Miniprotein binders against p81326. Designs and how they scored, part 29

Target 1, 226 residues: p81326
Amino acid sequence: MLHFGGFIMEINHISKILEKEREEYIRNKVEEYLKQGFSKDDAVNKANQSWRTYIGHRIQDVIYNLLKKFLKDSGLKVTTDKALNNRNLPEELDKVKRLIAINYGEYLFLPDADVIVYKVENNDIKIIAIISVKNSFRERRFETTYWKLKLKESPVTSHIKVFLATPDKDNEISYKCPNGKPKKMRIILEYELDGIYFLKEDFEETEKAKHFGKIVEDIIEISKKL

## First folded at step 18 (miniprotein)

Design Z66
Fold by ESMFold2, look of step 18:
Structure Z66 (fold): chain B 226 residues (1-226), chain A 101 residues (1-101)
Amino acid sequence: as target 1 above (226 residues)
Amino acid sequence: GPEEILEEAEKLMDEAYKLIREARELLEKGDPESLEKALKLLEKAIELLRKAIEKIQKALDQGVPEELRKKLERAFYLAQWLLFFAEWLLEYIKERLERQK
């Protein structure tokens, strides 16, 4: 007999396993920065920043590889913000980059989009979704919401789904109204975004807030309607 | 027949799942001998999952009644999720062992 749900839920352990590295990582980085001549306070601050960058990249890589694996047989392609910032872009990726760029007058900037899903149809590229990956919500808590609102301003980008994927390790957005008290961050994120996908077990599920295991089915369904 | 193939694949997947959970427990201990045992369990779990996936794919390629087809496709999907995690965990533990050398 299969333990349905348990197989998919194993993905939740990735964030938990990686978080166990934090204390050793920070200790080693503090020692490294102290040897470089930084004060103790500066070394600690730099080590914590280094950890946030490291853990964010590790979780993003998992999500990228997972989506690439599960979406390929549906004719969907996956790329990253890092790939789009390379100088020597293939023509296909250059088109993807142009299709998601936001116009600020004389300047064009990419949204803060960690993973981008698109398809190629009749030599046209259609952007399906962008996924922002957040391990925690320390700073710029509503950055993903800002990019969704900017994409909505133009008919050429308004169709793009904007998703947030997160372990939410500190329970900052897991529940909408814990103890009857509204969580501003969860309420605004759920209202403005097209979906929130949790890489953990304990959260309030809604039409827009789901376990990460649902993201593949949702992206495929959306792609069929475009 | 295809129904027996599904049952056998599900047994392989359940065995792999048990091995993966045991490997996670060994990772918690963290000593080199526990980590090496965890690698062996994960290699076996991955082998079982790949065999289950192969069996399911062959059954689907032969053509089956619609209800059995849905069950096989669901089992294939679940096996792929568990395989993804098992492969990630295997590489993670290899990294941990290399660091301890």
Scores: ipSAE 0.836, ipTM 0.922, lowest interface PAE 0.6, mean pLDDT 89
Fold by ESMFold2, fold request of step 19:
Structure Z66 (fold): chain B 226 residues (1-226), chain A 101 residues (1-101)
Amino acid sequence: as target 1 above (226 residues)
Amino acid sequence: GPEEILEEAEKLMDEAYKLIREARELLEKGDPESLEKALKLLEKAIELLRKAIEKIQKALDQGVPEELRKKLERAFYLAQWLLFFAEWLLEYIKERLERQK
C-alpha cells in the first residue's frame, strides 16, 4: 500500500524531463541563427525566446490533456486558445469564444487564456475558469493579472476564475518572503488571481497556492456553485 | 468481496509504480537500448493500471458500504493520475527514439 500519495506527484517530473532538452535545443537554435547572419548575442537571445515558447507549449499541452481527462465525467468541457482561433468554429466553441471576449471599442479580443473550462446546461454555456500556463516569468510577468482585472469589469465575465499553472523552475514565485524579503511577483499574483497551481514539490502552500493535483477538485467544486 | 478487490488493485498499482520509476531511471541513461527497455516497462505498467482501474470500477458497480466506496473512488482517482503520467512518459520516450533515428 506504499506510494499512493506519490502517484499525483509524478506529474512534477514532466517539466524536469523536458528541461533536460534545453541545452541541446538552445545550442541547435543558436547555430541556426548564426547561419542566418545574426550576431552571437542576438542568436542567443532568439534561441532562449524560442525555448521559452517551446517549453510553454509542451506544458500547456499536458495541462490541457490532463484537465480534459479528469473533468469529462463531471460534465465539464475543456478547450484552448488555439482551438478558438480556428476559422471554421463549431457553434459550441463559437459561443465559448464570444463569452470570454473583451470589448475594446470597435475591436473584440480574447484574453490570454491558454486553457478554458466550461459547461453546457440546457443548451447554454457557462465559462468556469481559464488557466494561464507559465514555465518562466522572464517577460509578461503580470499579463495574467491584467486579464483577470479585465474580466472582472463586466458582470458577464466577472464570475470566471483565473488560475496560473506553473512548474516555476527558477523559483521566481514559489515563496512569499524568500530570505525575509517579500517577493512582489508572488504576492501580487496570489492577491489578484483566483489560484496558483504548482507543478513542483517545493513551494509555499497557501489557500490560493496549491499543488497542481488540487486543481481538478477545485474546478469541480466551483462548477457546482455556478 | 469488494475489500479483496481493492487489495488486488492496490497491488497492481504498486507494481506499476515501481515499473514507472525504473523507466524514469532508464530515460536518464538515454541510450537507445535503455529507452527501448523503458518502453517495455511502461507498456506493462499501463496494462497493470488499466487492470486495476477495471477491477475498481467493477467493485463500485456492485454497490458497497460508503466507507469502502470512498476508498475505491480514491484508489480509482490515484490510478488515473499515475496512468496519465505513464502514458505521457511512454509517448515522450517514443518521440526521443524517433529523433535518434
Scores: ipSAE 0.860, ipTM 0.934, lowest interface PAE 0.5, mean pLDDT 90
Fold by ESMFold2, fold request of step 19:
Structure Z66 (fold): chain B 226 residues (1-226), chain A 101 residues (1-101)
Amino acid sequence: as target 1 above (226 residues)
Amino acid sequence: GPEEILEEAEKLMDEAYKLIREARELLEKGDPESLEKALKLLEKAIELLRKAIEKIQKALDQGVPEELRKKLERAFYLAQWLLFFAEWLLEYIKERLERQK
């Protein structure tokens, strides 16, 4: 018997499986930092930050590989901010970098764009979407919103869709009005971004807030309009 | 015909799904014997999914009525999602086993 929703929903287990490593990871990192001469308080803080970086990169890698696989046959290409920050860029990626960069006077910076989707047509590159990947929102609540607003300021970048992909492990943005109270973070993120894609089962679905399994169809449809 | 091919592919996908769920349960136990068993189940699940995908692609290549084509394309899409997860879980469990050695 086919469980169509269940097949796609298995992806939700990735974050849960990885999260079970947290306690052991932190214990090992604390001991490592203590041996380096840090105080216990400093070692704990550094270990927790190391975990947040580690889990974020693991989830980002999953999303990158998934999009690369599923978008390939639609002629869509996928890259990352890490790849764009290399000193020796292939010509194609150098063009991608130039097409998303934000001007700050004498300085040119990339938005925080964990995963970038683009297409190539007759040696012309069109940026389709930028996906920000966040496991939790402890310190960087509205960073993705800032980048969306900056991209909207220029006619050359204003078409770029900005999505947030998240397991939302601490239930920080899963519902608009939990217990009848408006959740500012969810409401503002949904208002300002082009979409929020959840890697979990329990969240309030809206036109802009969907399960991550919908992101492939949405990106393909957007690419047809460009 | 293509309708029979879809039914056969769906049976393979359902069997693979059951094996993947069992592998996740074995991962919860975490001991080396359970992890090795989970690897074997995932290898079988991946084999079944790749066979199902191949059957679906063959049916699509033959040209089919639109309604059956939509069903085949949906099954192909779902099989690819489940295959992605199975392959990720296989590699994750291999990493876990290497750490325990």
Scores: ipSAE 0.862, ipTM 0.933, lowest interface PAE 0.6, mean pLDDT 90
Fold by OpenDDE base, fold request of step 22:
Structure Z66 (fold): chain B 226 residues (1-226), chain A 101 residues (1-101)
Amino acid sequence: as target 1 above (226 residues)
Amino acid sequence: GPEEILEEAEKLMDEAYKLIREARELLEKGDPESLEKALKLLEKAIELLRKAIEKIQKALDQGVPEELRKKLERAFYLAQWLLFFAEWLLEYIKERLERQK
């Protein structure tokens, strides 16, 4: 088979494809916000923010659906933090919610979890991994790291792997030292997280930094050890 | 036999991949005609991939030596991966076309 690697690499184009809509999206949103009475500057700023949210959501959806598909046959399930925000949860999801909760003394809060991978075995739920999906690192750069560290503090959640999936469109974390200058974000994220998975080809591969195509097998492997 | 099935499946996958790449190139043009053509290519690609997957699955179901099984499973995985992308791209293009109306 001539193009094995190529088949997986097609996913790398998703971010690029989506980004092509930016200009049109921004234009439309600016117009919308102007109609709402915002100033031009405010409208532009809001439009840009909206775009970031929009494209981020679209990428998250792709990753969610991909993981859902590819993990299904292995008996693994996926959900999202958003799905867990409901007041009335099915028993299974209620358990998932409880198993990812972080203790803050008087309160329990959920980590940011774009994708939650879990398995059901003998009526017990085991959380396998949380995947944070980021299109860019302009905002909340270390938030995922924070959650990883918080999860690690409890024996209830310490086993949960935290992964970052990103196209890294701005090349913020693709290389550790691209010009001899350390990229702090890459180094810290790689150090603190269990893995970084890139939806791109041009990145520095390490034990913890891999192409997104590896995430499925890695998750499955982890699941077998739990 | 199963080896022949694998070969056939791989051929289908390669053909599908070519179509997907072409569809992606057409998407870059962005005009409605190109998008419509891309849809047709993707539909064909999806068909081919589904056929490949079916073939692979049948081979796996027949019981095969471990070495061949691994190859089939890998092919299956790759086919599913490419199918996922093709389906995503198809839907994306449909959405784009609708926005252009």
Scores: ipSAE 0.841, ipTM 0.924, lowest interface PAE 0.6, mean pLDDT 93
Fold by OpenDDE base, fold request of step 22:
Parts: structure tokens; sequence; C-alpha cells
Structure Z66 (fold): chain B 226 residues (1-226), chain A 101 residues (1-101)
């Protein structure tokens, strides 16, 4: 029997592979910041921050490219909040930007959206899902939840699914009640979000918490209902 | 027939998967020689996966019973996943080798 499950599980190694570069990366950055005149403590802190940004971006890029590839044949398109941060947008992306905007009275702001999935039908754009990608939850633990709740407040955006994709390197949300103690962050994220997709094997699976390998089929299914 | 094509594609996929696993093991060693060997394995794996995908696509284009179609589509999907990873890993190793030079 073909280890078909193994083929999908290979993506779990991406985070592990990237993490092996951490020590070298930190060392080099510390040296760089010391040369710039920072104290040792400041240099270490800055290096760690730089690493978090770097590895987060690398993982986000993988997920973006993966979704772009696998959703293309279904007629679905993907973009990012960064791509929307332009004064001169193509008409299609300008429409996407407007359809994900959150109203704050005098101002419209975009949710954090590492990946935006949408379809174009008869020149109409429908936003399907927003995927937030997080390597770790050290900062802004509930930011994705905030954006989900804000999107629910408008009939324009209430249909948009919000997913979290994570390798959960530090096992912060992999289990609901490890050792009998409830993990507040896992429980709240699972409750408020439409799904959590793990790029790892060791996690508690539920209706909303699944392996990342299922995200493509789930998005396609949602797209058919819209 | 289409069933035979599926079996052939699955064999190619299994072989590719083996090569990818070996490449990952070599990557863990991290020395330049191991990385170069890993690249060669990944190139072969990618070739095998592309062949598998082509075979599956050909079978799908011939019109097959629904049950077989589902199997082929699943195989196609899995092959694409493995290909994506192999290509990512190939590029990653190339970048790493360039940083060591």
Amino acid sequence: as target 1 above (226 residues)
Amino acid sequence: GPEEILEEAEKLMDEAYKLIREARELLEKGDPESLEKALKLLEKAIELLRKAIEKIQKALDQGVPEELRKKLERAFYLAQWLLFFAEWLLEYIKERLERQK
C-alpha cells in the first residue's frame, strides 16, 4: 500500500529544516548588530526578532506558493495583504482590497491577511478565505481572532472564512488540555476561527483542527457554496 | 489500460518518495558533499514525479470509470504535493550551498 499519507506529511519537515539555521543566523546577526554599536543584550534581542521575522516569512511564502499551485486548477486565485498595499492596483486587486476592508467609521483598514483566496465569476469577485500563517504565538496571539470577529460584523465580509496555518513549533496550541490543563489559546482560536491547520503530526485533531493537507479541499468545498 | 498506468505511476511516486527521504537525510549531515548528493537525488525524484503526473493525466484524458477516476485524481493530487516539496527542498539546498561558497 502506497504510503500516500506520507507524501502530504513531508511538508511537516519544512519548519524543522528551516529551524536548523537558527543558530548560525543568530550568530551572524549578533555580530552585525555589535558592529553597529549595540550592546550585547540589545544585539541578541534584535537578532532573535530578526530570526522570527525571517522564518515567519519563509513559511508564509511556502504556504502561499502551495495554495497558489493547488487552487489554480479549481479557478481560485490567491493574493496577499502586501500585494494590496499599493496605490496603483489592478482593478481586480482593488476590488479584492475593498471586499476585505473593515469599517472603522471614518476609516477602512485591512485585516492581517497572509493569504487571501478569492474567485472571479462573471466579473464579480467573491472572497472565500483568509489564511493567517504563524510559526509561533509569542506575539499577537489573538490577532487572527480579532480580525475574524471584525469580519463577522459586516454583511459584506461575514461570509469570509478565516483559517490559521501553523507548524506550532512550541506546542502552544497543539493540544486543548495537555496534562489536564486547558490551553486557553487553543480553545479560543478553535472556537472563534473557522479552522486551524497544522504543519505537524503531533496535535489533537478535531472538526476544526486538521492537518494542513486538508486545507485545499476545504477551501475548494467552501468556494462551491458561495 | 488506465489501471496499469495508475500502478506504474504509483511505483514512480514511491521511488521518488524514497529518494526525497534520502535527500532529507543527507541534508541533515549538512556537509557540501552530502548536499550535492541530495541535489542529484532530488533532481531524479522530480523527474520521476513529472513522469508519474504525465501518465496519470493521460489516463484521466482517456475517459475512465468513476471509481478509477477518483483513484487517479487522488494519485495526481499526491504526486503534485510531493513534487511541490521536492522542488522546494531542491531550491533550499541550492541556496544553502551558495551560502557556503
Scores: ipSAE 0.840, ipTM 0.923, lowest interface PAE 0.6, mean pLDDT 93

Design Z66
Fold by ESMFold2, last read:
Structure Z66 (fold): chain B 226 residues (1-226), chain A 101 residues (1-101)
Amino acid sequence: as target 1 above (226 residues)
Amino acid sequence: GPEEILEEAEKLMDEAYKLIREARELLEKGDPESLEKALKLLEKAIELLRKAIEKIQKALDQGVPEELRKKLERAFYLAQWLLFFAEWLLEYIKERLERQK
């Protein structure tokens, strides 16, 4: 089958297609903010922030819908951290929320998980994985590793896999040692996380760093062990 | 038989893939005429993929030898991935056309 590997790889075009909107999006937003009375510098900063929110939501939505589609026949369910923040949670989602909450003494917080995969077994809910979705990396580059470490601290959450899904548009973590010098971010993320899934073709593949097309099989296999 | 059905489904998938690639090229041009043509190609590609998926499912339902079953399941999986992308791209191009109005 000459083109069947390419069928899965078409997903890589989603981030590329969306990224082509960036300059027009930012130009329009700067104009919009200037009309609202912001200074040029503030308008540019707000436009860039707006873009990062927009593109992050668009990619997260793709990943959510993809996982929901491909995991349903394996008895796996998918939700988001936004859905878990709703006031009127169904009982099932309320249990999901409680099963991923992290205890900070007087406070309970959800990890910053964009997408959450779980299953229901004999009225018992098992959290399989959380997926952090990043288009590019901000100053808090290791936030996902922090959440993995916190989840490891409790027997209730220590089994939860923590994945990063990214197009890595700026090539920030695609290679471990691109010029013979280690990329700290790639090395630490790969060491601490359970997997990194790239929505691009050009990256250094390892046992933990794979194309996004492998995430479905990996999640299903993990779920069989629980 | 089911082996023939697999071949037929693969031909539908290959044709759909060609249409999807052509639609992506038309999206690169970006003008409304190209976008309208891309929509029509994607609608056809989606139709072909749904037909391929249906044929594969029917072949699986009638029971097949293990080796053929694995091939059918793999084709089903690949068709679903391509269908997901085609459906996303169709909706994206509809959004682009709406913004140009």
Scores: ipSAE 0.850, ipTM 0.928, lowest interface PAE 0.6, mean pLDDT 90
Fold by OpenDDE base, fold request of step 19:
Structure Z66 (fold): chain B 226 residues (1-226), chain A 101 residues (1-101)
Amino acid sequence: as target 1 above (226 residues)
Amino acid sequence: GPEEILEEAEKLMDEAYKLIREARELLEKGDPESLEKALKLLEKAIELLRKAIEKIQKALDQGVPEELRKKLERAFYLAQWLLFFAEWLLEYIKERLERQK
């Protein structure tokens, strides 16, 4: 019998596998920073910061590539905020950029968008979802929520779903009320966002909190309604 | 028939999954020899998964009853997930090996 669950759950190991590099990565970076003339303490701090950025990027890349692959057959496209940070964008990406922009009066700014899912229909671009990828919630805990709320304020962007994808390595938002105490971050994120997708097994599942394996189906379903 | 093809594909997927798990275990050891073995296992797993996907696609192309179609589509989806992981893991191990040189 196909270990159907097992096949999807293998994605959960990605975070664990990557985290095993930490010790070596830190050691190498510390050495690098020491050679640059930093103190030991500074080198360690910088190495840890570098690691957070590195691991975050690695996980983001996995999720990006996964979504790109699995959404392609449905005619859905993916991009990133980084890809949009160019003066000379193809017309399609320029439209995407404009359609996710948030109005601040005299200025337009883009939300943090690790992955942007959109479709092209009759030469019209429809933004479907933004996925924020977070390995940990040590920094900018509610930034994704902020962007969701800002997107909701405009009829141009109010339809855009905002999802959080996370392995939640520190178990910060995996449960709503562990030990009978409400986890503010989980509750708020789940309330404000359109969904939280976990790249792990040990979490409290709800209507909005699901395993990452469901994200593709959910996005496709949303796309059909737009 | 298409049902037999599905069964064959599922067997290939199961075999691939076994190889992937073994490769992951070898990765945990982290030594170059284990990593090289893991690469070989993953290459085989990827081959098996591609074959499974091809079989499933062929079955779908033949026209099948709705119930079987759903099963095939599910199998296809799962095979693609496992393939994605296997390919990622393969690349990851290659990177690790290069860093150890």
Scores: ipSAE 0.840, ipTM 0.923, lowest interface PAE 0.6, mean pLDDT 93
Fold by OpenDDE base, fold request of step 19:
Structure Z66 (fold): chain B 226 residues (1-226), chain A 101 residues (1-101)
Amino acid sequence: as target 1 above (226 residues)
Amino acid sequence: GPEEILEEAEKLMDEAYKLIREARELLEKGDPESLEKALKLLEKAIELLRKAIEKIQKALDQGVPEELRKKLERAFYLAQWLLFFAEWLLEYIKERLERQK
């Protein structure tokens, strides 16, 4: 019998594996910044900031590549907000960019979108989902929620699902009411977002809070309804 | 028949999974010798998974009853997940080894 659960759960180790590099990374960066003339305290702070960016990018890349692979056969495409930050975009990506833009009156701005899932049918582009990837919630805790709410304000973007993918290494949103105390962030994120997908085993599962292994099938199902 | 192919594929997947887990354990040790051994295990795991995927795909292409089709598709999906992880882990270990030089 296939170890079904075990096979999918291997993805949970990616975050843990990457996190083991932190000490070495920080040490090296601190040394680098000290050589640049920063104080010890400044060097440590900068190193920590650099690490957060580094680890976040690495996890995002994994999720991006995973979704790209597993959504391909369903005719779904993926891109990133970074890929859209170009003056000369291919027509397809230019359309994607416009279809996720948020109106601020005189200006249009893009939501933070680590992964954008879309389909092309009959030369028409439909945005299916935006996935925000968060390693930790120490900073900008409700940023993803803000973008979800902004996307809902327009009939052009209101259909776009917004998902959060996270290993939640610090257990900030893994449980709703640990020790009987409500976790405000978990409750609000789960309420406002279309789903939270955990790259870990130890979390409170709900209809909207699921293991990351479910994200592919959920996205495919959503895509069929559009 | 297709059922036998599925069984064979599942065996390959189970073996690959074992190798991947062992490789991950070796990675935790972190020494160069362990990392090199982990690479070899992962290479074998990847080979097994690719073989499993090929077998499953072949069975699916032959036309199978719906019940068996669903099982094959599930196995295919799982094999692809394991393969993704194994390939990622392989690359990661290679990078680690390179940084240690």
Scores: ipSAE 0.839, ipTM 0.923, lowest interface PAE 0.6, mean pLDDT 93
Fold by ESMFold2, fold request of step 22:
Structure Z66 (fold): chain B 226 residues (1-226), chain A 101 residues (1-101)
Amino acid sequence: as target 1 above (226 residues)
Amino acid sequence: GPEEILEEAEKLMDEAYKLIREARELLEKGDPESLEKALKLLEKAIELLRKAIEKIQKALDQGVPEELRKKLERAFYLAQWLLFFAEWLLEYIKERLERQK
């Protein structure tokens, strides 16, 4: 008889496997940008930004497909902000978009909502959760908390859970007080968000900070209360 | 009986897990020959996991005592997690092989 805990933990290898592409990816992109006439400094900066976009999209796709697979038998549906920005939206997705959009007078914006979980009951759509996917926290570290606070401002959206899913490859938020000093980013994200889900083994687990393998159970339990 | 079905499914899952770990090692080598071997191991692992899932589902459909039902449901859940990873890795290695053409 073998322990089964390792089965779920295999998901932690995805970000590690993808990260092995980084050096070749950046090298190729730097060469491309230099040939386009950019300075070395600009080419390096553009290549690193290109990598961050690429790896973030790859991890988002994994999380989307995983949640779609595991939530379908509970009657929960999953979509993405990219799908909601498509011009030819089915009526169902158009309703999802309207239910999470935030009004700024003449302007309508979607929150940081990489992956959206919702259900359809009695022909009504109920948004369950929004998952922001971050590979690193180099820029706009608290954008997800801003969107959570905006969603809390309206009774129509205040029930929506806002989660962060991350491999946290650079250990930026894995521990609350490393070396005895509080990490502002971890503390504020954990305080403001409804949960942080780590795609790695080495992190400080709390009531809100868990391994990603727990996200399925948590979403299902939340959906039963709605 | 259902207890034997659970034991059979767990053996299939353990075998699949070993194949998946071996496939990850072959991916680290990265040469086309190793990647082709990794694909074959993953195809086998996926077959074993789908077989285990089918056995568990049939046992659950027959009705079982609550203690065994919980064990079967847990095994089903874990097999689905491992299957997801195996399927992702299979597609990733296919992508790697296409890039090396």
Scores: ipSAE 0.854, ipTM 0.930, lowest interface PAE 0.6, mean pLDDT 90
Fold by OpenDDE base, fold request of step 22:
Structure Z66 (fold): chain B 226 residues (1-226), chain A 101 residues (1-101)
Amino acid sequence: as target 1 above (226 residues)
Amino acid sequence: GPEEILEEAEKLMDEAYKLIREARELLEKGDPESLEKALKLLEKAIELLRKAIEKIQKALDQGVPEELRKKLERAFYLAQWLLFFAEWLLEYIKERLERQK
């Protein structure tokens, strides 16, 4: 009997594997910044910030590539906010960009969207979901929630599902009430978002909080209703 | 029959999983020799998984009872997940080896 659960759970190791590079990365960056003339303290701070950005991008890339692969056969496409930050976009991506834009009166701005899932039907674009990828919640803890609420305000974007994917390495949102104390961040994120998907084993599972292995089937199901 | 194909595919998947676990253990050692060994294991695991996927797909294409179809589809899905991870890990180790030169 295939340890079916074990195969999906291998993805949980990605974050752990990447985190092992931290010490070497920090050492090299500190040396680089010292050579640039920064003080030791400044060099360390800059190196730590650089690491956070680096590891975040690497995890995002994995999730992007995974979703791209597993959604392809269902006729769903994926892109990123970075790919949309271009002056000369193909028509398809230009439409995607316009369909996720948030109105601020005189201005339109894009939500933070690490992964954007959409479908093309009869030359029409339908946005299915936005996935935010967070390695840690030390900074901008409710940024994803803000974008969800803003998207909900317009009939053009209100149907777009917003998901959070995270390894939650610091156990900040893995449980709602550890030791009887409510975790404000977990409760708010779960309430406001359409789902939280964990790239780890040790978390409190709910209707909205699931293992990342469920995200593909959930997105496909949503796409059929749109 | 299709049931036998499923069993064969599952065996291939189990073997691949074993190799992937061993590769992860070698990665933890981090020395160039261990990393090179890990690459070889992952290449074999990827080959086994591709074979499993091919077998499952062939069985699905032949038409099977609903109960067996569900089992095959599940196996197919799991094999694809494991393949994704193995390919990612392979590329990751290659990148590390290149940085150490």
Scores: ipSAE 0.838, ipTM 0.922, lowest interface PAE 0.6, mean pLDDT 93

